# VH-VL binders against Rusticyanin (rus): the designs that were tried, part 13

Target 1, 147 residues: Rusticyanin (rus), of Acidithiobacillus ferridurans (p0c918)
Amino acid sequence: TWKEATLPQVKAMLEKDTGKVSGDTVTYSGKTVHVVAAAVLPGFPFPSFEVHDKKNPTLEIPAGATVDVTFINTNKGFGHSFDITKKGPPYAVMPVIDPIVAGTGFSPVPKDGKFGYTDFTWHPTAGTYYYVCQIPGHAATGMFGKI
Key: E = the ipSAE of ESMFold2; O = the ipSAE of OpenDDE; V2 = 0.75 times the mean of E and O plus 0.25 times the DockQ between their complexes.

## First folded at step 5 (VH-VL)

Design i50 (framework fv_iratumumab; at its last look DockQ between E and O 0.08; V2 from the best seeds 0.00; counts 0 for: pae E 5.4 > 2, placed apart)
Fold by OpenDDE, look of step 5:
Structure i50 (fold): chain C 147 residues (1-147), chain A 117 residues (1-117), chain B 107 residues (1-107)
Amino acid sequence: as target 1 above (147 residues)
Amino acid sequence: QVQLQQWGAGLLKPSETLSLTCAVYGGSFSGYYWSWIRQPPGKGLEWIGDIDHSGSTNYNPSLKSRVTISVDTSKNQFSLKLNSVTAADTAVYYCTRGDYFSGMDVWGQGSLVTVSS
Amino acid sequence: DIQMTQSPTSLSASVGDRVTITCRASQSIYRWLTWYQQKPEKAPKSLIYAASSLQSGVPSRFSGSGSGTDFTLTISSLQPEDFATYYCQQYWSYPLTFGQGTRLEIK
């Protein structure tokens, strides 16, 4: 379910990410982590995810952690999704990514100063995952990251 | 194509109330924040406050007690009132449109307000 | 409040010069920064938003960079019409705040 947020609320949500940035990696620690990802924040290239003001960063999350994910679409004019899968790149223009182990589905487009956001909880097992946007062409053009 | 036009009294005496209005042409209020900025002669820019289409306001703490910003969506206008003016309030006042994505991208022509005895 | 500090306060340059103006925020504002140009008796004009995005109609000789606390406005080859005062402004949190300005004068 998608909810609406004002820009100030979006900014506040962005700050709730519990990760620590080092280079192109965001490292999370503890049993419960909070990942906050945005789609194409102002000033970032289209299409992309941002976490801690990093484009498509690698997320290092402890195995067995409870991951609370907040995804926000800030990309004016376009929808996006934040979906987690074990399927790695490359991705087709029309992605057929199966299975999705957790995710948001397709977001609404920002409108009237409101931004769509949603939350979900994920419990990863050990292994490698990827977060991807399933909007056609987005993952194929690089809108994905490694977990 | 969006334009802002301002009007209001330019000369005030101390303790009077500054009143300015900004009209928006070529666009709507929704999706933006609408700000008032001022600039004393020869000095920098100071944000006064803003308002959105719903009437939600934010004010600079330095002026909050004296400032009221309002919006009239039926007229596509928003206004600034500043009470109890002093010489320190002498400035060119600008209304602006703030785009949530691109910052303050449209400015009014400015209104010089002089406070003198 | 977030303080924005520009450097330098003023500088002189010649046509054709590469000019760099910096802006520092007292705390991280991510990329929520706009650069403005203001000419005498005119309203400010937005040049760069989101730290590095060029506003429509702005010449490509203008560019912005930076994130977090340190930001830079660059004019690759100064033109006669570029002599003006420049301001940075953060729109990360309220109250919105401006740098003190940088006056770019002709040498």
Scores: ipSAE 0.566, ipTM 0.872, lowest interface PAE 1.1, mean pLDDT 94
Fold by ESMFold2, look of step 7:
Parts: structure tokens; C-alpha cells; sequence
Structure i50 (fold): chain C 147 residues (1-147), chain A 117 residues (1-117), chain B 107 residues (1-107)
């Protein structure tokens, strides 16, 4: 279920990310972590995800952590998704990604200063995962990252 | 092209209420934040507050007890009231349009408000 | 409140010089930073948004850089029309705040 946020509310959500940045990696620690991802924040290229003000960063999350994810679509004119899979790149223009282990589905398009967001909780087992946008063409042109 | 026209400037005595109006021409009122900014003569810029088309406001805490910003969507106008003015409120006051990601991209012509000491 | 501190407060430079103005935020504002130019008796004009994105119609000699707390505005080759006061402004959190300004005088 998608909720709406004003821009000040979006900014407050972005500050809730619990990761620490090093280079192009955002590292999380502890038993419960909060990942806040956005689709195309100011100053970033289309199409991309941003986590902790980094484009498509690698996310390092402790095995067995409870992962609370907030995904916010800030990209005027486009819907996006934030979906987690074990299937790595490359991705087709019309992606058929199986399985999606957690995710959001497609967001509403931002309208009238309101931005769609949703939350989900994910309980990863150890391993390598990817987060991808399933809008046609987006993952193929780089809208994905590694976990 | 969007234009902002403002009026209501004048001479005020201490304790009076400053009142300014800004009209929006040539563009959408919805989808933006509408702000008031002031600049004392020869000084820098201070954000007073903003309002959206639904009437939701944010105010500078330093002025919040004295400030009211309102909107009249039927006229595409928004206004500023500043109560209990003093000489320290003497400034040029600007209305602005705020884009969500690019800041204040359209500015009114400015209104000089002078508060006698 | 997030304080924005500009450096220098004023400077003189010659046509053709490379000019750098800096802005420091008291806490991270990520890339939520706009640069304005203001000429005497006129309203400010937006030059750069999101720290580095050039506004439409602004000459390419203007550029911005930085993220977090430290930001710069660069004019690569100063022109006579660039005489003005320059302000940075954060729009990460309320209250929105401006730097104190940098007055650029052409020698």
C-alpha cells in the first residue's frame, strides 16, 4: 500500500537511514537496520536509486538482520519499483526477474508536490542480493544495486 | 512565463501590522511552495516562511509568534502579515515561488517596508 | 537551525580571473543547496541548484560543486556583468537559511 508524503516528510524519512557511507558502499550494523531508498533525488542521473545520498550503492547488511525498507519515488513523470532478487545483472529491457524475494511493486507517479512511498520488512538469509527497478528499460540502463 | 507581482508596502509605526499580497500570473499555483523572504537595507536574506496551495505553512521560528501567511487560491494570491513591527523589521520583502528541487526560481519585484523608530 | 557560512565575505577580481566562493553548512545538507546572484536594487537570481545543476539560461562559466557541508561556486572566467553579491542557501531543513553573502567587485 502506497502512502503519500510532502517534501518535508520525504526529507525526514531520508534522515532515518541507519547506514554509514564508505566510497560507493553503505554499511549497516546491528540486528535491525533501516534502509531508505529513493528514486532519483536532486543532482542524480535518471534512472537511479539513491541510498544515503549515493547512487546505486552497494549495501552491506549483517546476515540475519531485520531490514526495514522505506522506498520513496521522487521522480516526476515516472513510476518505479524497489525489488530485491538474487538474480544479478545484466537485465533485459523487459525484465522477468524470478524470484523477487521482497519489494514494493510499481509506485504512483509524483503529483502536486506529493510523493508516493511504502515500507516493507525483509529478513535476509546470508548471500548476495540485488535491488532493481522493474520498469521496462530501467534495470537494463543501470537502475540496480548490490546487497 | 510565471510572474509575481506584490503590493501593500508602506510606512508603519511600531506595533502596527505589516501586510503584503503577492499575485501569481502565467502559471500553476498548485505544485509549488510560495515563500516570503526579507532583506534589511544593505544586509543579507532571511526566509520568513512558506505556504502551499492547500494552506499548509512553515514559519521561521524567530518570527513564528508574529507571522501569518495565507493563500487565496480563487485569486492565485498569497499574503504576509507580520504583527507588532519594530524598526528591526524595516526591509525589502520579496515573494517567491519555490520549486521542489531547485529552490526559489521566481521572485517578485520587492516591497520596501519602513518602520519608523 | 543550519548555519551557512560563506567565504570570503568580499573580494575584488579582474575580468578573466577564475573566482571561487565557498559555503559551509553547520551540518550535512547533502546536495540541497542553491546559489543566487543579486545585483544592486534587484531581486536575487537562481544560478545553481542541487549544489551543481545549472539553471536554464545561466552561462556555462558558472559551476557548483560539493555535497555534505562544503560547497563551492566557481566562475571560470570572470565577466564584467558578474559584479554582484552571491548567496548560498540550504533547503534541506526548516528554517531555510542563507549564507551571509559574498560581494564580488571587479577591479
Amino acid sequence: as target 1 above (147 residues)
Amino acid sequence: QVQLQQWGAGLLKPSETLSLTCAVYGGSFSGYYWSWIRQPPGKGLEWIGDIDHSGSTNYNPSLKSRVTISVDTSKNQFSLKLNSVTAADTAVYYCTRGDYFSGMDVWGQGSLVTVSS
Amino acid sequence: DIQMTQSPTSLSASVGDRVTITCRASQSIYRWLTWYQQKPEKAPKSLIYAASSLQSGVPSRFSGSGSGTDFTLTISSLQPEDFATYYCQQYWSYPLTFGQGTRLEIK
Scores: ipSAE 0.149, ipTM 0.719, lowest interface PAE 5.4, mean pLDDT 88
ESMFold2, look of step 5: ipSAE 0.046; ipTM 0.662
ESMFold2 (binder alone), look of step 5: mean pLDDT 93; pTM 0.950
ESMFold2 (binder alone), look of step 7: mean pLDDT 93; pTM 0.950
OpenDDE, look of step 7: ipSAE 0.023; ipTM 0.668

Design n03a (from n03 with heavy chain F102W; framework fv_daclizumab; at its last look DockQ between E and O 0.08; V2 from the best seeds 0.00; counts 0 for: pae O 10.1 > 2, placed apart)
Fold by ESMFold2, look of step 5:
Structure n03a (fold): chain C 147 residues (1-147), chain A 117 residues (1-117), chain B 106 residues (1-106)
Amino acid sequence: as target 1 above (147 residues)
Amino acid sequence: QVQLVQSGAEVKKPGSSVKVSCKASGYTFTSYYMHWVRQAPGQGLEWIGYINPSGGSTEYNQKFKDKATITADESTNTAYMELSSLRSEDTAVYYCARGDYWSMDVWGQGTLVTVSS
Amino acid sequence: DIQMTQSPSTLSASVGDRVTITCSASSSISWMHWYQQKPGKAPKLLIYDASSLESGVPARFSGSGSGTEFTLTISSLQPDDFATYYCQQYWSYPLTFGQGTKVEVK
């Protein structure tokens, strides 16, 4: 289930991402990688994901890696999800995305100085994946990225 | 401990330029934005812009986009702000401030730039 | 641009007084902060996200509000609290500060 973090704790979690930025790509290496994703950091367009300070970056992850994902909803007033699928864009406003191979489900809305976050572990097989928000309209308006 | 140390006070002639430095220590330089804020004598605070040292992206207050150039050097953990075409109205204390996406939590001591004929 | 307007601009008070400073945003904002600045010193983050105290800030400080209207309160003014206070929106670029409220000895 979802846990709560204060702003200082969110800042600390963002620093744990193990990727390296190159252009609009975040590249991971090693057998265990940690992806830290946020929903709509201040200064980024609504709706978007940010990983390692990049909007909706492509994530390059070694085949066979263990992927620990932390997802943090920093967007006051809105819920979001971080869900992984093989289905690429375009997405409908009311998405029926099948299959979802890993993900978080819908976050709580931030409240009382607290931000919802959750973790999951994913073991990708080789191939192309996408991460999407399943809140109606969000993926259709660009809240997704490629893996 | 987190610390921002700025270069010393400058006295400049109108029409010249100045480059203020801000050396960071005690934290991962590329994990935080560096903001620049000015304060004219006896006046309030005015945001100039920031740089994200990871990748070098910048954002400027439109008022300063033709006045200020913000850069960073990862190898020395130092941010810079260059002010060009100085005028007497540019006399102010200039602060660097470490920020994330939400707040400016650590400030440098300030650099007084005086522009006089 | 989101304009932040503080009231009052100057406030004369005595030790022990309850001090209230207001800040009004020209449009709704989600992130705003209060800073304290003493003469000759850099500003110091006092309250973040409208109501959360920064580490080491005394409990006599409190903040409240949302949307467009925000308040900083000092419940019992101490000698160390004579300073200028700034609100700041940290929501939309360009980032903007209020004009400041100077709290001075009555």
Scores: ipSAE 0.130, ipTM 0.698, lowest interface PAE 5.1, mean pLDDT 88
Fold by OpenDDE, look of step 5:
Structure n03a (fold): chain C 147 residues (1-147), chain A 117 residues (1-117), chain B 106 residues (1-106)
Amino acid sequence: as target 1 above (147 residues)
Amino acid sequence: QVQLVQSGAEVKKPGSSVKVSCKASGYTFTSYYMHWVRQAPGQGLEWIGYINPSGGSTEYNQKFKDKATITADESTNTAYMELSSLRSEDTAVYYCARGDYWSMDVWGQGTLVTVSS
Amino acid sequence: DIQMTQSPSTLSASVGDRVTITCSASSSISWMHWYQQKPGKAPKLLIYDASSLESGVPARFSGSGSGTEFTLTISSLQPDDFATYYCQQYWSYPLTFGQGTKVEVK
């Protein structure tokens, strides 16, 4: 379930991302990868994901890899989710998405200098996927990315 | 019930290697990280490292990076820790412990490794 | 590495006593666990995230603290509580433990 982290700890967790940035794409290699995604870091515009310091980047992950996903909510005032789906855009205001893997659920809102985070493991097969936030209106207004 | 069962006590000569096993049961092996912790006789606890059995990613205490190698076999729900170039100061009880990135909630019974001439 | 220092190293107490163990971190942190270990046995998680009681742990155990100072309290010591207790930080890797506090019979 959800745990709490301070900002310094969040920053440390963000460094665990194993991807490499190239343009608007984060490329992962190897059989084990670690994706660390955050709902809008302080100072960034809402609504969006940050992955390896990129806003809603395309993630290139090898098929058959073991993917450790860490999701952190750093967006004050709003809860968020990180759900993986084969359903691509456009998304309705009220998305009805059944994640292809166990989802994160809805995050707590940052409070008292603490940020909620959680993690799960995913084993993607070949194909196109998307990561989305299921909070009403978020995906519809751009809070999603391609995998 | 969640349980971790470790291999039996070892007596080794200096310079040799030893591989300790930790068999997990009662839970989904790949859903938790497996930590390794050592405790020298009459001393405290030292974290060695962990492995994510799902994919085999590892994290090590730098103190043990050249001493310990942690592996896991999903097909047998077993984690392993190999210690190389054994010295007398490596004499300790070695524990495996289930957990997440930060904590260890279920521990094995421990494996005593004695290094002596 | 973050060093954890417990005090006292040894504590003599009687059944029914209120017992307090402290753990000091070498730098300001917020993440702390407490473990109990009895002779010849593996450690057991007691308290996680400084103040959350692990499932099955008696309510007489409690944890508090922040920054560099953390405490484990046993409100009324029971015979089953004589053991060595360890704090563990997870603020940063490597994970580190305190040197332990042995609670023994007075």
Scores: ipSAE 0.005, ipTM 0.592, lowest interface PAE 10.1, mean pLDDT 91
ESMFold2 (binder alone), look of step 5: mean pLDDT 93; pTM 0.944

Design n03b (from n03 with heavy chain S31R; framework fv_daclizumab; at its last look DockQ between E and O 0.08; V2 from the best seeds 0.00; counts 0 for: pae O 11.4 > 2, placed apart)
Fold by ESMFold2, look of step 5:
Structure n03b (fold): chain C 147 residues (1-147), chain A 117 residues (1-117), chain B 106 residues (1-106)
Amino acid sequence: as target 1 above (147 residues)
Amino acid sequence: QVQLVQSGAEVKKPGSSVKVSCKASGYTFTRYYMHWVRQAPGQGLEWIGYINPSGGSTEYNQKFKDKATITADESTNTAYMELSSLRSEDTAVYYCARGDYFSMDVWGQGTLVTVSS
Amino acid sequence: DIQMTQSPSTLSASVGDRVTITCSASSSISWMHWYQQKPGKAPKLLIYDASSLESGVPARFSGSGSGTEFTLTISSLQPDDFATYYCQQYWSYPLTFGQGTKVEVK
């Protein structure tokens, strides 16, 4: 269920992330948190995720929180995914990250000034997770982060 | 309603330093990058760097890495840029500009820094 | 670093003329903007993302292009349009501007 957004709408969505930045970590608190992730914002290296203005940050989320995730593909010319797994790096060109705990599947490619986005809700148990792009080669070249 | 107000013109001697301020109002300071841009007399625009006030992260143009230091104070909604070891070629107008991820949409009035013996 | 090269450096024109300014990037970019600057004043965002007009910008301004080649057009030059125009890539750090195009009275 991918939706489309204009650039002003994308800017507004990016500002709704509820995390607090410290170094390369985004820390969340409370029983409900909102994570807003983008694929390759302008000025960031290809391929990467950005959360709260940080490239591939570590996300610290309270165990038992309800996590609302918004994923936006801002990378003109490319599709991406935002998929959560317990399987950590390194990743092959074709990532093997089963089981997928939660995620988005592949986004549409941006076109005509419109950007694809989707939302999902996740209820993590305690532990370490990773968010990973499943486009071949992206995770192998660094498109992932830790939760 | 959105405003960026910079500190006044400075006249400095070679070898000294200067700290230019940029006070933001009319918006949430921590939700936008603050960029700094230089314009030497009769010359074009050069990007110096930015700060994200929300976490203090910075990015610098390599040309200015050893010249400029960008900071921000969330409690006063003010960004700063310090120029060190001033030389006559550092004479320029220095602008702050608010930016999001995609553009620099609001600019300060500029601060003339003149370096003369 | 991505270099932005504008052409021409200066342009003499009369009110009512169609004005075209070009900007060339040294490698392909996805995010490019145009700014207008009048003497003694700060730059003003004019066009973002190559072709979208900033709020309050007159319709006589338009932008086009993609990849490495971009164009700013003023369809019928007005007295208020005599200024210097800068392109800027907002794709890769360091952010870079073109050298500027001064549009002056013929």
Scores: ipSAE 0.078, ipTM 0.683, lowest interface PAE 6.2, mean pLDDT 88
Fold by OpenDDE, look of step 5:
Structure n03b (fold): chain C 147 residues (1-147), chain A 117 residues (1-117), chain B 106 residues (1-106)
Amino acid sequence: as target 1 above (147 residues)
Amino acid sequence: QVQLVQSGAEVKKPGSSVKVSCKASGYTFTRYYMHWVRQAPGQGLEWIGYINPSGGSTEYNQKFKDKATITADESTNTAYMELSSLRSEDTAVYYCARGDYFSMDVWGQGTLVTVSS
Amino acid sequence: DIQMTQSPSTLSASVGDRVTITCSASSSISWMHWYQQKPGKAPKLLIYDASSLESGVPARFSGSGSGTEFTLTISSLQPDDFATYYCQQYWSYPLTFGQGTKVEVK
C-alpha cells in the first residue's frame, strides 16, 4: 500500500535512516535498523537509489536484525520498486524477480507535490543480498545495490 | 475489524507515574504506527508522539519529551505510554491511535488519568 | 510549531443548514485532516489530505483549501452531525490540531 507525502515530509522521513555513511557503504548496527531509500534521477542518464544521499550504496546490515525499510519515489516521470533478492547482477531488462520478502510493488509517479512512499519489515539471515528496481531496464542499467 | 482497546481509568497522586496500555487487533500490528494524543477536560487534542512497533523507533512532541515514554510489545500487539512525575495538569483522557507518519485513522476508546491530592 | 486556529469556536445551526468550518495555519501548508468527536467518544477521521473522504463518511461532508486556509463543509446538517470538529496539520512535526469547533443545536 502506497501513501503520499510532501517534500518536507519526505525530507523528514529520510532522516529516520539509522545507518552511518563511510565511502560507498552505509553501515547499520544494532538489533533494529531503519533503511530509508529513495528512487531518484540525480542528473545521470539512468535512475538510481539513494540511501543517506549515497547512490546505490552497499548496505551493511547485521544478520538477524529487524530491518524496517521505507521506500520513497522521488523520481518524477517514472515508477520504481524496491525489491530484495539473493540474485546478483547482471540483470536482464525484464528481471522477473520474486523478492525474498514482501515487495513494494511499483510506486506511483510523483505528482502535484506528492510523493509515494511505503514500508515493510525484513529479517535477514546471513548471506549476500541485493536491492533492485524491477521496472524494465532499470536494474539492467544499474539501479541496484548490494546488501 | 480493526480495534484498539485501552486500559481502564487511573487515579494517581502527584509525583507518581502511570502506564496506559493499548491493545491492537484486526490488523498487522507492525504495519502501522501507534500515536498517542491527550485531551484535557473540556480542551482540544494534543499530539504526544508515536512509535513504530516494528522497530520501536519513536517521535515525540517536545512538550511531552520529559513526560511521556512510548513503547510497544509486538508479541502482544500492545502499545504503552508511561507518564512520569504526574501533576494535576496531566489530568486528561489519553488516546492511542493507529496511523502512519502523518495521520490517525483508528482510535482507542481513551483512558482517563486523574491526578489529584 | 505550526498553530492551527479554527473559526468559529462554537457554531449553532439547525438540521438542513449548510455549515462551514475554517482552519487557519500559522504558516503555509498543503495538507490537512479533519476529525469529528462526539461527547465521551474518541475522535473519528472524516477528511484526509484536505479533501478526501474517509471510508464510510457521508458525501455531505467535504473539505477544501490550500496554503494557510482550509475548510470543512457540511452541505446539509443532519442530527448525527452535532459534534466537535478538529483540523490537524501533518506538514511538519509536531503534529498539531486546531482548538476545535463545536457544532450545536440552535
Scores: ipSAE 0.000, ipTM 0.569, lowest interface PAE 11.4, mean pLDDT 91
ESMFold2 (binder alone), look of step 5: mean pLDDT 93; pTM 0.945

## First folded at step 7 (VH-VL; framework fv_iratumumab)

Design i51 (from i50 with heavy chain S54E N58Y; at its last look DockQ between E and O 0.44; V2 from the best seeds 0.00; counts 0 for: pae E 8.8 > 2)
Fold by OpenDDE, look of step 7:
Parts: C-alpha cells; structure tokens; sequence
Structure i51 (fold): chain C 147 residues (1-147), chain A 117 residues (1-117), chain B 107 residues (1-107)
C-alpha cells in the first residue's frame, strides 16, 4: 500500500538503508538488510532509480537474507514501480514482467509537498536478479538495475 | 498564476522591530512551505525562515532569537517580525513559496528595509 | 549546516558561448538543488529545480546536472538577456542555504 510522506520523513527513510557504497555498487551484509530506493526526477533524459545517490546501482545482497525494501517516488507528476525479476535487459516498451515477489505496484502521482512510498519484504535465493520499473518505456530506456 | 504581494515599513531605527507581510493570490497555503529571504545591498541571499500551513516554523539559527514568522490562513497571509534591528539587518526582504519538489518557485517583489539612526 | 560553494565567483563570456557554473555542497543533498537567476533590482527567478528539471517557461539553453555534492548549471549558447547573477540553493535540510553567487557578464 502506498503512503504519503513529507521531505523530512523521506530523509529519515533514506537513512535507513543498510548498504555500503563502492563505485556503482551498494553492498549489503547480514541476515537482515534494508534497501531504500528512490525514483529520481527527470534530468537525465529518462527516469532512473537512486540508491545512496547512485543511479541504478548494482545491489549486492546475501542469499537467504531478509530484505526489507522501501521504495520512494520523488517524481512530481510521474508514476513508477519497483519490481524484482530474473529477466535481464533489454526490456520492451510495454514490459510483461511477472515479479518473483510481490513488488510495489504502480505509484500514484505525488501531491504537492508530498512524496509517495511503500515497502515489501524479499528473501532472495542465490542468483542474479534485476529491479525494474514497469511503467511503459521506463525500463526500456534504462530504469532498471542489477541485483 | 500564483502571485505574492508583500508590504511593510521600509525605514527603521536601531532596536525597532521589522514587520513585513506577504499575501498569496491565486493559490492555497497547503502543500507548500512559505519562506522569508533577505539580501543585503550588493550581497548574496540569506534564508531567514519557513512556515507551513499548519504553523510549523523553521528559523535560521543565526536569527532564531529575534525572528517570528506567523501565518493567517484566513487571509492567505504570512508575516515576518525581526526584533532589535541593527544596520546589519538592512536588506531587501523577499517572501517566497517553496515546494518540496521544485524549491522556491514563486517570489514576492521584495521590500527594502533600511536601518539607520 | 550545509555549505554551498559556487565557482567561479564571476565570469565574462560572449554571446553564443557555452557557459558552465558549478556548485558544491559540503555534504550530500541528493537532488534537492535549485538554480536561480537574478537580474539587477529584481527578485530571483527559479531556473532549474531538483538539480536538472527545467522550470516552466525557461529557455532550453539552460540545463542542470549533478547529484550528491557536485552540480552544474550550463547555458549552451549565451544570449544577451542572460546577463545576471546566478545562485544555487539546497533545500534538502534546514537551515536552507545558498551559494555565494556567480556574476555573469557578457562581453
């Protein structure tokens, strides 16, 4: 379920990410990890995800961990989703992706002065995964990352 | 569409209280923060403080002890009071509308306040 | 407090030139940065918000880039009306803070 938050609340949520940044990779450790991803406003030609100010970073997450994912839509006037899949790029303009775990669904358009956020839990097995936005055209133009 | 109109006394003596008011036309207070910014002659911009439609205030620590910002939603107005002014408070004062996404996107016309003995 | 440092403090350029102004934050502000243009005896005007989003009505020759701590304002082809002082401002955390400004003069 999507909820509304103020900027201070978003700030607090962003600080809950347990990953450590190295280059274009965010590495998580331990049995329980917290991933906080945000949809960034247009400024690059196309929308993207950010984790620790990194654009579409690779996320290294231990297999078998409990992963609490918080997704924040910071785009005014735009919807986004955060879904996990084993399907890698390239992605179609109209992706038909069945997430391996119940994801965020589509974000409602944030109201002025408010942000949208939601969360879900994931227990990854060993392997390669991707996080993608299923809004038409977004993944096709680069709104995805590797796990 | 949205416009800010501000007014208040422009000439003060030291130790007096600066008082400015900003009126909002063409929009509502909800969903925004409302700010006061000042600019001394020939210098840069300085944030004074914010207020939201619920009356929550945030002040510049350098001015906190002397600043009061208030809102009157019934009049679509918010005000600035700055106590115990000195020559250092001489500046053009601006009221602004702030959005969490787009920053300060609407500005008042500015009010020159001169403090001199 | 988050300090915002602009570079350069002043710049002279000719019509048609590509102009670049930089802004550095003392800590990460993500994309919560606005660029303002201020002409003499006028209120500042918002040009770019969220680091790279063009404000409505602003010419496309203006663009912004960056995230975290380093940001750039670019004017692809300078026009006579672009003579002004430019400011960056972070609105990530209180107290809100501005860069010291960049004065752009046209040759």
Amino acid sequence: as target 1 above (147 residues)
Amino acid sequence: QVQLQQWGAGLLKPSETLSLTCAVYGGSFSGYYWSWIRQPPGKGLEWIGDIDHEGSTYYNPSLKSRVTISVDTSKNQFSLKLNSVTAADTAVYYCTRGDYFSGMDVWGQGSLVTVSS
Amino acid sequence: DIQMTQSPTSLSASVGDRVTITCRASQSIYRWLTWYQQKPEKAPKSLIYAASSLQSGVPSRFSGSGSGTDFTLTISSLQPEDFATYYCQQYWSYPLTFGQGTRLEIK
Scores: ipSAE 0.018, ipTM 0.647, lowest interface PAE 6.4, mean pLDDT 90
Fold by ESMFold2, look of step 7:
Structure i51 (fold): chain C 147 residues (1-147), chain A 117 residues (1-117), chain B 107 residues (1-107)
Amino acid sequence: as target 1 above (147 residues)
Amino acid sequence: QVQLQQWGAGLLKPSETLSLTCAVYGGSFSGYYWSWIRQPPGKGLEWIGDIDHEGSTYYNPSLKSRVTISVDTSKNQFSLKLNSVTAADTAVYYCTRGDYFSGMDVWGQGSLVTVSS
Amino acid sequence: DIQMTQSPTSLSASVGDRVTITCRASQSIYRWLTWYQQKPEKAPKSLIYAASSLQSGVPSRFSGSGSGTDFTLTISSLQPEDFATYYCQQYWSYPLTFGQGTRLEIK
């Protein structure tokens, strides 16, 4: 499921996010939306997610939309996951997050200028969701966001 | 502590080939990109091109037809060739190490290359 | 190609002054910008990467900010050793490009 990308390819993927930033929120519109999330882009603190160059933003997505998610691990030396759940914070150091409604599982660790990425599709119903990293300690120290 | 040491001929005639070599000491060759940068006397910096440890290259379009960057991983070296030089190629040439996230963090001492008119 | 334009091209300031140098990209480069310091007859030295991250060993009086197209380098209290030319450089896309430089002279 995991593919590899060079840094130029990663930069091209980041541009494909269809959201619009307002403050700490990324807002999406339309029947199909593309969310591009990264783990720890350059200049951002460990551990964090970035969507549309915002740290751990709130994502506003139309109910009933088809959501295409691309997740890219840009954090050298570490694996991460991008998993969607209805369970909100706070999170334990050893997280047991149930239910996971969509997600990626754990990424490969970046090596030799190559970065792992994967895609998944999600069809949300109305409501509040969270995206979290399930690596021990990461969600507990802030690697999550609201949808 | 990684260091870059560069060498090559510093005085050329028009139409000759510029050839410089950069050796990497005290560090890993893989995991970085390796660049050549030039600076004409009294002027700004110009990127020539990059190479990674697998030999993949990217060149400045203005120089692409004349430039070749290559790597010798067995010697921890990379090199620059610039064909058909003119006086406009007179510059200090630098080799650099770049981290894909943190930019060019290690620079060679520089080599002045003069092309006689 | 992404053109990087620095302002001012030259400036003069006194020891202890707060100095700001700007860099504008011709299109968004997000945060993929490095600031370099170059003293006469020396190779450039990296100060700031990813627009705002301080390189190790660089004094805390240096800071960077910005994203998208507009970036700043700030020296909070100018020291005599800060006399140099400063360059911004984008590494968002190839070809990699530098600003034309800003020469900082100490009064």
Scores: ipSAE 0.013, ipTM 0.643, lowest interface PAE 8.8, mean pLDDT 87
ESMFold2 (binder alone), look of step 7: mean pLDDT 93; pTM 0.946

